# Designs tried in a protein design chat: VH-VL binders against Nuclear factor of activated T-cells, cytoplasmic 1 (NFATC1). Part 4

Target 1, 183 residues: Nuclear factor of activated T-cells, cytoplasmic 1 (NFATC1), of Bos taurus (Bovine) (p98201r389to571)
Amino acid sequence: PSLPALDWQLPSHSGPYELRIEVQPKSHHRAHYETEGSRGAVKASAGGHPSVQLHGYVESEPLTLQLFIGTADDRLLRPHAFYQVHRITGKTVSTASHEAVVCSTKVLEIPLLPENNMRATIDCAGILKLRNSDIELRKGETDIGRKNTRVRLVFRVHIPQPNGRTLSLQVASNPIECSQRSA
Short names: E, the ipSAE of ESMFold2; O, the ipSAE of OpenDDE; V2, 0.75 times the mean of E and O plus 0.25 times the DockQ between their complexes.

## First folded at step 1 (VH-VL)

Design c11 (framework fv_ciduvectamig_arm2)
Fold by ESMFold2-Fast, scan of step 1:
Structure c11 (fold): chain C 183 residues (1-183), chain A 122 residues (1-122), chain B 110 residues (1-110)
Amino acid sequence: as target 1 above (183 residues)
Amino acid sequence: QVQLQQSGPRLVRPSQTLSLTCAISGDSVSSDSAAWSWIRQSPSRGLEWLGRTYYRSEWYNDYAVSVKSRITVNPDTSRNQFTLQLNSVTPEDTALYYCARVYGDYEWFDPWGQGTLVTVSS
Amino acid sequence: QSALTQPASVSGSPGQSITISCTGTSSDVGYYNYVSWYQQHPDKAPKVLLYDVSKRPSGVSSRFSGSKSGNTASLTISGLQAEDQADYHCSSYAGSYTYVFGGGTKLTVL
């Protein structure tokens, strides 16, 4: 594989570059099951939606921001076993997005455009709760997973370098509680 | 255990509204782990899912395309029940009507109500 | 008329095994693992037998088992008993927040 695996630990800054979450998501988002109606996009704690910006990039070429749902409470940040990103579309959504699948993890691809100062508003992403029957779990993991309802939004960017290498950066949001059940 | 009890008129004239109620015991109609469906059964069409209502911070509905223009499924939190309204009925709407809970990850029906045979005739 | 195809009838003798098929499309049975089976005795509401293709609710006999291959789900009843005589219905999640049912299969225990 030419790009790092999704559980590979990456820095948020390197050389002149820094990938930052400028506006954090709210600490709670009601995730939906596939068999329910679609829920709205993740909202920001400051109102509106989260935003992400790449600093230090001076080229005129657009880049792609990748978004997937990661773990909140694990020792290492990795794709979440129980939650996936869900693409939100509609006339109120300002940010274009496309879905890709990387090693069974859904990844949302969002443009980072120089004309927008390499900043994206994340108004196109919801959170989908996977069914326990659709994931391979041991009995102990299943019991723990029923209580594992916290996620992070994980953003990546891959920056082509003049030497032919790719520089990869990653930043993760504050934890988001996705519990379906009140009380 | 969760139980569903149905009530409503069994005879409806063509062009009128078919209205049925499903009373819930053992769970809340606003439970964020359940969805509440109406399903009908006729000899010619077999079982047909009609629609559902459910609560996730706000109320949502989903309806089958074949009835979407005529159907409303509404919750009543104060009486812990939900209703079916089917407008502009024809003899083709004659069927045994069931309410049912969609349980787990909302993809199977358990329990079912006792059923109400509704005849549409002049 | 039904979205999922089931045989209209199936027959077996006590102690035998029978299988009922439920065939859909690549956008329902073939895509989702959300297939359920219901048993209906005369003048009774349907009762869930299997969900998630192969899982049994508490109280359902291990004689009932389920499987799926491609666009076809199957219900198998082993050690057939007289009380198994009933109508059997399959259901699948069909996308766009909707569900579909099969036409039903009448099981006769000879």
Scores: ipSAE 0.022, ipTM 0.604, lowest interface PAE 7.7, mean pLDDT 86

Design c12 (framework fv_ciduvectamig_arm2)
Fold by ESMFold2-Fast, scan of step 1:
Order: sequence, then structure tokens, then C-alpha cells
Structure c12 (fold): chain C 183 residues (1-183), chain A 125 residues (1-125), chain B 110 residues (1-110)
Amino acid sequence: as target 1 above (183 residues)
Amino acid sequence: QVQLQQSGPRLVRPSQTLSLTCAISGDSVSSDSAAWSWIRQSPSRGLEWLGRTYYRSEWYNDYAVSVKSRITVNPDTSRNQFTLQLNSVTPEDTALYYCARSPIYEYSYGYFDLWGQGTLVTVSS
Amino acid sequence: QSALTQPASVSGSPGQSITISCTGTSSDVGYYNYVSWYQQHPDKAPKVLLYDVSKRPSGVSSRFSGSKSGNTASLTISGLQAEDQADYHCSSYAGSYTYVFGGGTKLTVL
């Protein structure tokens, strides 16, 4: 089945279900550019990493949590034109992830497992800044705002229903400023 | 006015470590507008990028997959230079080795705009 | 066997135009606009001619131009001169913080 477009507005709760960010990201993260080396994963203010949990799901089937980088200052939450999620891997990363691309937007796919109480620690996600020339080529943008440097982490889950339909939930983080260095 | 000057042994035996130095004048190895790379050239493989080092709040290193298990690129801010160490060399590592500067800009490509003179390294018993 | 495919050789006469192709994949040349070209004379280090597909560094003649279509980038040299006889190498960003090169093309000015 076709999933909702990434700019489609979705609730964070419906019926017995609620998708919730249990630990918010820090308000600042130094994004890297495509030609630069690796940067660390997004951190939480408490010193660890953000966490997301689906409440109310009692089935034994695993689900997939989607993560993409969304706008912070626009009227509608949509994929950010200037920033993409970046997959982080390594010995210290506890959470498995895979990359997909949806309409030029990079999306991380993260397992939500009943064994983990449908909770994921987001230690696998960095933020990549696209170069101005790439933005113009990919999206036809001609004006690039110098002050469009704030993003949100946007999480989605798609829950199959007994009637064959899919129930989709979305939650967005507090804004993250990407132009300043993490303390 | 920026120059790269290479030095190091030209002969190494199989299984030994190949070590080369690139001295920088007219710019800083810790400049936030440049990365510093090693590139080699052989008749059979042409030009091959090996790795780079650069400073952005902390030091970063990136390496080509083909050499990642045996390569180290190290900056030295006190001498304003960077080095290549390639472990466990084989005759296939015989090549002309270049150091090079790559500009890193927000809206421009990291290309190799300045090259050292090159050092021919022969791996032979 | 290089990551990017270039013709081994190309030739032309003074005053003519020649084009050198550089073919990669949808994950390097086809995806990124980070293609550069280098000129190398015998026993000399390479010199950058073009970057970001079509941009010229200061001091590089306007006779050198670049373009890209799909997975193929092209270097065009117009008004060919004897001094253009050299090897030409393309490079592309290849993702995961790495770069790849083509096999090189020998240009002969007849």
C-alpha cells in the first residue's frame, strides 16, 4: 500500500495509540556538509540520545519507525530543503537503521520491536547540510535563506489495521539549531 | 604562495610500513577552509585517492575502502605538516605518491587545487 | 580498471574542439555535482582545470568547459593548442566521504 506523502499532516495519537518522543534532542547540533567527514549523532540534553516510543500497541508484530528532517519555522511541517538525516554506524551505536529515499528526502528506517516495549533510542542519526548548488538543482530553489537553519526530527509509524487499512502517526521534536556547535 | 613539499623513503620492503611527510608553507594544516589528502598514481590503476585529514573543531580522517585497514593520515600542527603511513605494503603499492590540498566550502566542491611534487615509492625485496 | 570510465586517447588538430567523457554511476557522477578535471603534462603533478562540473579556477582559460548529463560528465577544449597535449583525469565525489578518479585520457595534438 501507498504511504502518506512526507508533507501530509498526521496526528501523534489515534484510538489506543500514541507516538511520543520520550527524550527530546538538544536544542543545538553541528550539522556536517556532504563533502566533510563524519559528525556525531544527535544528542539529548540529559547527555544520552533522543528516544521514541509507541504506546498502546499490544501486537507481537514489529513495526518500522521512520525518521526524516523537517522544517521548524514553516506554517506546515514538511521535509527540510537544506538538511537531511544522516545514518550513523559503529561499535557504540546500539540501534540498527537503514536508509531509504522518498521524493529526494532521505528517511531512516528504525525497528520498533515488541521485545523493547516499542521503544527506540535514536543514537543512529546525524544531520547533513545540503550544499546550495545541490538544493537549487534538486528542488528548483533560487532563493536560499541564510536564516533557515532550524530543523525538527520527524518520526512516523504506520500501523496495519485488521480491516486492511494503515493507521499512520507522526510526532516532531522541539526545534534544533544546526548552525551552532554543541557545547 | 601556498606550497607543499614532500619527503620520505623511496624504497620499502614488502610487509614494511611506507611513511611519507608533506610540509605546508603559506597556509595552516589546521585551516578550516582546507582538507589535506594523499593520492597515488600507478600505470595499472591511474590516480587513486587514499585518504584525508582536516580540522573542524576536532580532527577528522577519511580513508578509501581499498586501504582503510592499513592506512593512517596524521596532522602535526607544531611542524605544519601531515603524514601518510601505509602498513603491510606489497609490490602493488609501488606508485608515485602525491599530497594535495582540497578546499572545503559550504557551496563549492572539495577538489584538489594544489599538489606536492610527488614521491616515487618502490616496494621491492 | 578505474571507478570512472574515460577513453584511453583522443586526438585533434590546432584550432579544433575535442571532448573527453567521464562515465560513472548513479551513486557518484549521476547523483552529485562534484566533478573535477585535471591536466597533467609529462613528469609533472596534476593541475586543476574545472571543479563542480563546470567552474573554472582563476587563471584557467575559458577554452576549457564542462558539462554533465545523467551519469556522464564531459570536458570540452575549444581552439585546441599544442600546449594542450597532456593527460586529462576526471574525479567525482562518491559518497561516504570518499573520492574516485577516472583512468585518464591521453590527448594528442596532431
Scores: ipSAE 0.006, ipTM 0.518, lowest interface PAE 12.5, mean pLDDT 85

Design c13 (framework fv_ciduvectamig_arm2; at its last look DockQ between E and O 0.74; V2 from the best seeds 0.00; counts 0 for: pae E 7.8 > 2)
Fold by ESMFold2, look of step 2:
Structure c13 (fold): chain C 183 residues (1-183), chain A 125 residues (1-125), chain B 110 residues (1-110)
Amino acid sequence: as target 1 above (183 residues)
Amino acid sequence: QVQLQQSGPRLVRPSQTLSLTCAISGDSVSSDSAAWSWIRQSPSRGLEWLGRTYYRSEWYNDYAVSVKSRITVNPDTSRNQFTLQLNSVTPEDTALYYCARDHYTETYYYGMDVWGQGTLVTVSS
Amino acid sequence: QSALTQPASVSGSPGQSITISCTGTSSDVGYYNYVSWYQQHPDKAPKVLLYDVSKRPSGVSSRFSGSKSGNTASLTISGLQAEDQADYHCSSYAGSYTYVFGGGTKLTVL
């Protein structure tokens, strides 16, 4: 069985299950080109980091939360053409993560653990800005508009069902503005 | 023009700390269009990037996995320089050590476009 | 060992063109466009010849050109001259804020 493409529109709740962003990110996060160094993980408004929880899941098996960077200003939510998620590690990061690539989009895979009430703190994710040369290699993009600087964090979870099918949920954060003028 | 001048001891005993300094002229160690790297060269390994330091609202470091447990790269803003510290050296750390500027802008990565003169460091008793 | 594969040596006569290959993986050369080439004369520090696969710094001759196909980057030197005799190193960004180099290629001008 295949999982839905990242540009498929998915609900945030279905049956007993709901995927929620319990703590939203700040409205601003200056992204960076990967080679120029880190700007750290996305933070929440009051300090700390965003958090995501799956409600209604009563099984003992861990699940995987996917995270990618999506559009904020398009009619349909889809992977952002100009930004990618990147993995943050280090002493202050407590949340394990794994990077994967799905059709040229980076995706972080983050454990959702029953012992943590299916809640994950997103202290492991930053936002990369793609360079113009990298964007020109990606087919299907009709707008080269570099002023498309607003993104959303997009979370997915895939829940195995007893009948062998998979139930997929998606939720997107409030918009994040990724450009700031330097001080 | 931007220039990098290296200094430091050329002979280090096994198990001690290798320490080198790179002085910068014509640019700032806190430039937000640069990062400051150490690279070494040996016949067995060729060129090997070791790590860097850079300022982006805060100071950051990135280190090669092979040396991450032993390396520290520190800036010194008041002297406009940066240093390499490599702990617990062995003869396999004998190499020609270079400092270099990683130079980039929003649009381009210019590579390591300025290099120091090199310092041959021998690790032996 | 080096993460990028280069031939150990190449040779050519003055006026000829030669190409030096640099083969990595889909996680570095194949994924990123952050390939650089360095020229190193004996007892000298490396000097950047090309960046971003194919771009030349000011002062680098247009005889030096670069390209990339799949996981392999290439440096081409046209109109070979005696002073081109040197070692040539490729490098690539390798993700997770790390950089890798090739093993180097000794170019002999016959």
Scores: ipSAE 0.015, ipTM 0.588, lowest interface PAE 7.8, mean pLDDT 86
Fold by ESMFold2-Fast, scan of step 1:
Structure c13 (fold): chain C 183 residues (1-183), chain A 125 residues (1-125), chain B 110 residues (1-110)
Amino acid sequence: as target 1 above (183 residues)
Amino acid sequence: QVQLQQSGPRLVRPSQTLSLTCAISGDSVSSDSAAWSWIRQSPSRGLEWLGRTYYRSEWYNDYAVSVKSRITVNPDTSRNQFTLQLNSVTPEDTALYYCARDHYTETYYYGMDVWGQGTLVTVSS
Amino acid sequence: QSALTQPASVSGSPGQSITISCTGTSSDVGYYNYVSWYQQHPDKAPKVLLYDVSKRPSGVSSRFSGSKSGNTASLTISGLQAEDQADYHCSSYAGSYTYVFGGGTKLTVL
């Protein structure tokens, strides 16, 4: 059936399963406007890129890891109104991905493969900022959004269960400052 | 204020490399608010965006799929200019070639707001 | 041929209004609000006329307006004047940091 809404709160572990961010993103990433051109994928604080792993999954069937950009400064984690995930491609990108849209939120779909121990390197994700002109078309959010420049990477996985139900897990990264100000 | 001036050969033989230069005045080729594009216009194909180069902590290039295997757009910061190189040309590459600035700010994408004068390139034996 | 579909020609008389359409797909015009319109007089480079679907650069007459519905962007010119006789080109961001153009529309002011 239906998957949980993106603003529903989900655990990072349940039963034998745990979805974990093994390598965190660095605390700063300059988000870009779609038409500015590329600024590359989110990097890890130690170099390289973030990585996410699902522990406890022993089946041979691949799963899909979902990634969207969530709030950092709200009490409850929800999709960010002013930042969206962006698919990065190129010869140096090792991880396949696909963009989908869920209730006006871009979601990046990344395979979790048993052959890779259900671990994905997130070298395929950039962060886009919606322009003020696009935000103004969605009247009522403009002024608040200008002050809210921190995001989290939010990862979800949906695990089919033997009873026909789906178990959903979510984990969010440390906050990332996306401001384009030259401080 | 910002001006683009084009130069380069107007006649190229089939299988050779087409090379054009666009000199920039009033802005920097490494400007964070600009990207530098090549666009061509033929009677049969209308306007066609070919590719661009720009600086965002490092240099990037974006290219149209139709020319990606043959095209290079290169910046030259010492002369404040950028070039188009199109390899293995055919008569189908005969067109009026323009350089242009893609301009944007924190709030708006202004489109290609400054254009060069155009260079008619004929690919013929 | 061209990625965006425009009528090859349109015509009108001074004082009338005309509309030029620009039809793409759900992956360019239908998805992004990054549509630009360019005016090109004979033997001259194109000039930006509208950006971000409907925004006018300084110096562009309010007679020029833009809109978008679904996969189609439209340029409307009200109060046609003889100097409006030109070619009009639409462009859209097409994803993956690339742009596409329409085939162009020749406007004749009768």
Scores: ipSAE 0.261, ipTM 0.698, lowest interface PAE 3.8, mean pLDDT 87
Fold by OpenDDE, look of step 2:
Structure c13 (fold): chain C 183 residues (1-183), chain A 125 residues (1-125), chain B 110 residues (1-110)
Amino acid sequence: as target 1 above (183 residues)
Amino acid sequence: QVQLQQSGPRLVRPSQTLSLTCAISGDSVSSDSAAWSWIRQSPSRGLEWLGRTYYRSEWYNDYAVSVKSRITVNPDTSRNQFTLQLNSVTPEDTALYYCARDHYTETYYYGMDVWGQGTLVTVSS
Amino acid sequence: QSALTQPASVSGSPGQSITISCTGTSSDVGYYNYVSWYQQHPDKAPKVLLYDVSKRPSGVSSRFSGSKSGNTASLTISGLQAEDQADYHCSSYAGSYTYVFGGGTKLTVL
């Protein structure tokens, strides 16, 4: 079976497993437009970078953590139409990542390794702001980007089960204000 | 009015380093609404974007894949200028080199709206 | 990144309308609306004619217009004048913080 859609609501706990944000992102991160260049990775409130960990996983095989930018103020969490995750690379980035696209949403794939206790430091993710005019021209878009400047980092992990099924977990960060305003 | 003034040697030997400077007036090299680019032009390859530097709370650089291993674009805030360094040049690097301002706002991308006067750099033995 | 494809040359008589095409891929011209056009006279630096596909900077004649369909952007010059004789270059954001130019088009006014 296929993996759940990004707009599906998923639990953070199931059986022995728990996907948890160990370190939350800062409440503010100025997103960048495509042509203005990178503004770096999202930072943590306590310094450094956000971190996520999968608890209860006892297998030796690594998993893939998915990261995408979601809504903060909607009743149901979904991919944000006006913000996308941006892959950060460079000498200062310690976490490997791969960028993918799922239904027009950028998804950052980050390895969860048993040797690291299935914990990942998110120093490889920035936030891209899409132009309102470009997004509003898309069919089916109903959001007004200029009035919706808060996002959340959304993390997913898919755990293969012995019965052949896949168990999917999701956790979302605290809201991040991405406007031009300073904290 | 924003102006860019280029300077640097016009003759470089093969395997040496091409170095150019672009002095900025009327704007800041650390402007939040600009990036500072180098472009070159040749009859065989037309215009080619090489790379840029810009300040967004931190300094960043973006480089074209074709020259990424050899290129360095550095800002100089004290002199309000930025430089191009291209290592291990060959005759294929012979071109008219331009510096330019890459200009944008939250609403529009204005393209490279200000250019230097250009510097013809010849790579020859 | 590979260069955008432009015709090597175009020509027209005064008063006519001509169009220059700029063809990219679904990863640059076809994906972004960050297409710019530049006019370059002999021994001069390029000058922005259009940005964001179809927007004119201050001081640029209304005779210059732009459009985009699929992977192809187009520059149209109406009421062709002798002063329009120049090289014309398209550019596009190409993703991953890179830019790509077209091969350039020489416009001759007959």
Scores: ipSAE 0.628, ipTM 0.860, lowest interface PAE 0.9, mean pLDDT 93
ESMFold2 (binder alone), look of step 2: mean pLDDT 91; pTM 0.931

Design c14 (framework fv_ciduvectamig_arm2)
Fold by ESMFold2-Fast, scan of step 1:
Structure c14 (fold): chain C 183 residues (1-183), chain A 124 residues (1-124), chain B 110 residues (1-110)
Amino acid sequence: as target 1 above (183 residues)
Amino acid sequence: QVQLQQSGPRLVRPSQTLSLTCAISGDSVSSDSAAWSWIRQSPSRGLEWLGRTYYRSEWYNDYAVSVKSRITVNPDTSRNQFTLQLNSVTPEDTALYYCAKEGIYSGYDLFDYWGQGTLVTVSS
Amino acid sequence: QSALTQPASVSGSPGQSITISCTGTSSDVGYYNYVSWYQQHPDKAPKVLLYDVSKRPSGVSSRFSGSKSGNTASLTISGLQAEDQADYHCSSYAGSYTYVFGGGTKLTVL
């Protein structure tokens, strides 16, 4: 029961289930570099934060929502070479989260709880710009990030089935522009 | 402001181990946004990057091919420092040794803070 | 031998321009755009002068410029001033998580 690779193409709906972004992120977010202070969590266009809900799940068991930063301008959706999710913590953050690493990609794990109608507010996620030399060293990339400045938030959920298999769903946000330099 | 302070013996006999320490202030050796390097300078070879240690989800080390079989760069999180050990030294290892931080300049990793340097002489 | 080839010395008079070359191979300078230049005054540690071939950190004079053609990177200093007298070192990413440096060039301002 291995989970699908992060570049595997997955549907947002299957059978009774649908993973949906109920509130989209705003179209622009200033990503921070690892040596800079955090730029805070991704916000929604109307204020507040993005939200994600799994519809059609009627079981009493909690699930885990995975979040990683994906490509916006590639032919296929895959982990972004130049940006990673950053876990935001603190007194004002309402949603618990944990970091995991899958094949050099940071993945944020967020609970989906039946008591919250399988809905999570994503107030715990920022976007981190990787160092250009680290991208070169770890991913074999020679493009130093000048052209690839748009990202998507990519959410996954893995639903255990009665037959022992796992049904995996994925949804990606609208593109987010990360390259804007603030004065 | 980041400061790097070096210490260690300045005279090493051939075949012994050269050992230097770099104490860090103003940053953490375990910062997942930094890397910590040793670079030496000699008249005959100029600057030579020797190796680095850095933390991302676990500790990593990278070493120059020319010294890889003899070198260890190690972090010490309890004292916020990192060390160089270079085994089986020869007179050719005589050099001015610097520790340096790899930091970011508009997304590029560069040696933006340096220690004061330690002249290490390898002689009998 | 240094991994990257620089002239041992270069000289110029105040107000003139000089250029320092840095020649590598197709597996370092010729392949990557990760070329940086460091300025070193006597008895001081090196300081970053240029990165990404041609970019200047904050506080570095526009008199310093960089370029690259094939396997050779170049540092040009225009309007030479007395305080430019220093050693200049090029570096390049060399693959496999490593950096290489040139032998350094001593600039004398006559």
Scores: ipSAE 0.000, ipTM 0.458, lowest interface PAE 15.3, mean pLDDT 83

Design c15 (from c9 with heavy chain D102G L103R G104Y Y105F Y106D D107T S109G G110Y Y111E P112Y D114Q Y115H; framework fv_ciduvectamig_arm2)
Fold by ESMFold2-Fast, scan of step 1:
Structure c15 (fold): chain C 183 residues (1-183), chain A 126 residues (1-126), chain B 110 residues (1-110)
Amino acid sequence: as target 1 above (183 residues)
Amino acid sequence: QVQLQQSGPRLVRPSQTLSLTCAISGDSVSSDSAAWSWIRQSPSRGLEWLGRTYYRSEWYNDYAVSVKSRITVNPDTSRNQFTLQLNSVTPEDTALYYCARGRYFDTSGYEYFQHWGQGTLVTVSS
Amino acid sequence: QSALTQPASVSGSPGQSITISCTGTSSDVGYYNYVSWYQQHPDKAPKVLLYDVSKRPSGVSSRFSGSKSGNTASLTISGLQAEDQADYHCSSYAGSYTYVFGGGTKLTVL
């Protein structure tokens, strides 16, 4: 048994479970370049930072929430070719996180704790813009980077079932514009 | 065309604060395609990048580990300039100090030092 | 002591080609492909020659070219001219939002 590929389409609700973005990110976040200091964590449209909660989970074991940067304008939701999640740390960051890499995509692993009602505040995630020279480009693409500046935050959770199987849920945020050109 | 003009004391006593100013013309210190650095040069250490300040929706600073506890690089948007403050100087801080404009491109993301000030020789003695 | 290793000096005759190496580690030159080169004449500020290993800013002669293999970046000057006599400095992104420089190479044109 293996976890689903990051481009596999998953539901946000199944049986008693629902993975929900309780507070959406702002519609604009200026991504940083690898050679710059971090431009800070993604902020919420309502103030503060986005939050994600798993509903319907009644067990006492913590789970891991996965976060990666996905496409906004593609036919199917998949990892974005031009943007990666970036781990933010520091004294003002309340949420612990760990980086993993899955098939060349950075994935941020965030604890979902029963003591916090399986809710995480996403104050630990920024967005990194990759260099064009480092991007694997799709055949036939034009104006690379110029028109592909919108992303979604994609959250996943994998819930072990009593029967030994794993139930996987995914939810994606509203689109975020990452270019400087948008005010 | 961007020009950088440096000013500040050329002689600083040990334990004092070294303070230099870099005045910018032809660009804004809050330009979001630039970063503003201080780089020094000495015979013993060659060129050393010390730190930078830059505006990307808010102000950020980055500093070299060797000076991080003593250094501040600050923008002044009203005068279109930025400053270096280096505290608790020793004779080892004697060097030619340059301010420089780093340039970023959307396609490369890499900063290179396109424009440099004229340099200020700062001696830490007496 | 500099973070990147350059030869202290290199020499050549007019019309020849010379190469200056810049050796770092797998955490800077070997990793990032963010290498720049600077020319410095006596009593002058450095002037950028190359960035991103091999790219030339506007106004820089095509006689200057750059490459990288493993942990070593190289600056090549073809058709050497008297005015090329100068110090040459390499720089690389070093991670953690910082930059490092080489010790510099003095080029003597005979």
Scores: ipSAE 0.007, ipTM 0.562, lowest interface PAE 9.4, mean pLDDT 85

Design c16 (framework fv_ciduvectamig_arm2)
Fold by ESMFold2-Fast, scan of step 1:
Structure c16 (fold): chain C 183 residues (1-183), chain A 124 residues (1-124), chain B 110 residues (1-110)
Amino acid sequence: as target 1 above (183 residues)
Amino acid sequence: QVQLQQSGPRLVRPSQTLSLTCAISGDSVSSDSAAWSWIRQSPSRGLEWLGRTYYRSEWYNDYAVSVKSRITVNPDTSRNQFTLQLNSVTPEDTALYYCARETVTYFDYGYDYWGQGTLVTVSS
Amino acid sequence: QSALTQPASVSGSPGQSITISCTGTSSDVGYYNYVSWYQQHPDKAPKVLLYDVSKRPSGVSSRFSGSKSGNTASLTISGLQAEDQADYHCSSYAGSYTYVFGGGTKLTVL
């Protein structure tokens, strides 16, 4: 089976399964442009990093958790036009990740391991801001639209079923403000 | 077994509202793994997807650009059905109208169950 | 007009192979791998024949195959049989939670 398009709406729970953000990201993260250098990984409000867990999965096979940057202020959750996930690596990063591109959206692939109770700490993800002029709009997109500075972290997991189908779950974080705000 | 049963008027005058109902059995209109669509068919345009309604923690509707200003697709959980309202109809809206189920979670099929179809004629 | 372009008709003889094209844009067929094909016999609702460009539902003959190149998806029917005479419709995901269809192709088995 093919995986759902990134702009499809998916449930966070189905049957015995639930994909849950156990620790939310902070409401503020300073995103960077590619030329500015990295601002580091997204932090949790308690000083650590966000965490995500799949509940109800009892099989011994690992799964892949996908992470991309989604819209915050749209009624429908879709990949953000102005922000992309940025892979963070280094000695202090505990979680392995791989970067993929799906329909021009950067996606981090993070293992969900049965030995870790299908829980991942998201210490490997930063947020990159694209320049307006660097975005190639598709034919039929007549204007750039409003520049949003708020995003959500969007997590997906795809669970193979015994009948050969794939059950897909998605959960989105609380909104994150990515630009510096002043009173 | 999922079945979709359509009902509604087959004759509508220009400028009036076209209204059709699709009754669902064998599944729930609020199923979090399904979406419920209206698709029409005419000799000149072939098949046209018009819109859908679906439940994912809250209700969502999606509409084709060509009808977006005139269309409403609404669920009715108490009667396990969903409806199409198309306002300000013209003779161009004369078509065979289908309701259909889309299974979005598995992506096994685009539209896996269809209603019987309703031929709607828009004429004065 | 339909959003996706299909030939109005195609014909072939029993045992022959035929191909039906479905041409969209770089924002639908050219961008997504979510192309479906539907078979429709006279006075019947459409029935899904292929999904995800090339995948067949259980029970669909291996004589039906699909492919995509650039902005064009193709349905190929090998070993034509009389019962293949029908209308064939393509659809593609078009982004923003919308699907678009082609105008349909009438297949005549001579």
Scores: ipSAE 0.006, ipTM 0.496, lowest interface PAE 13.4, mean pLDDT 83

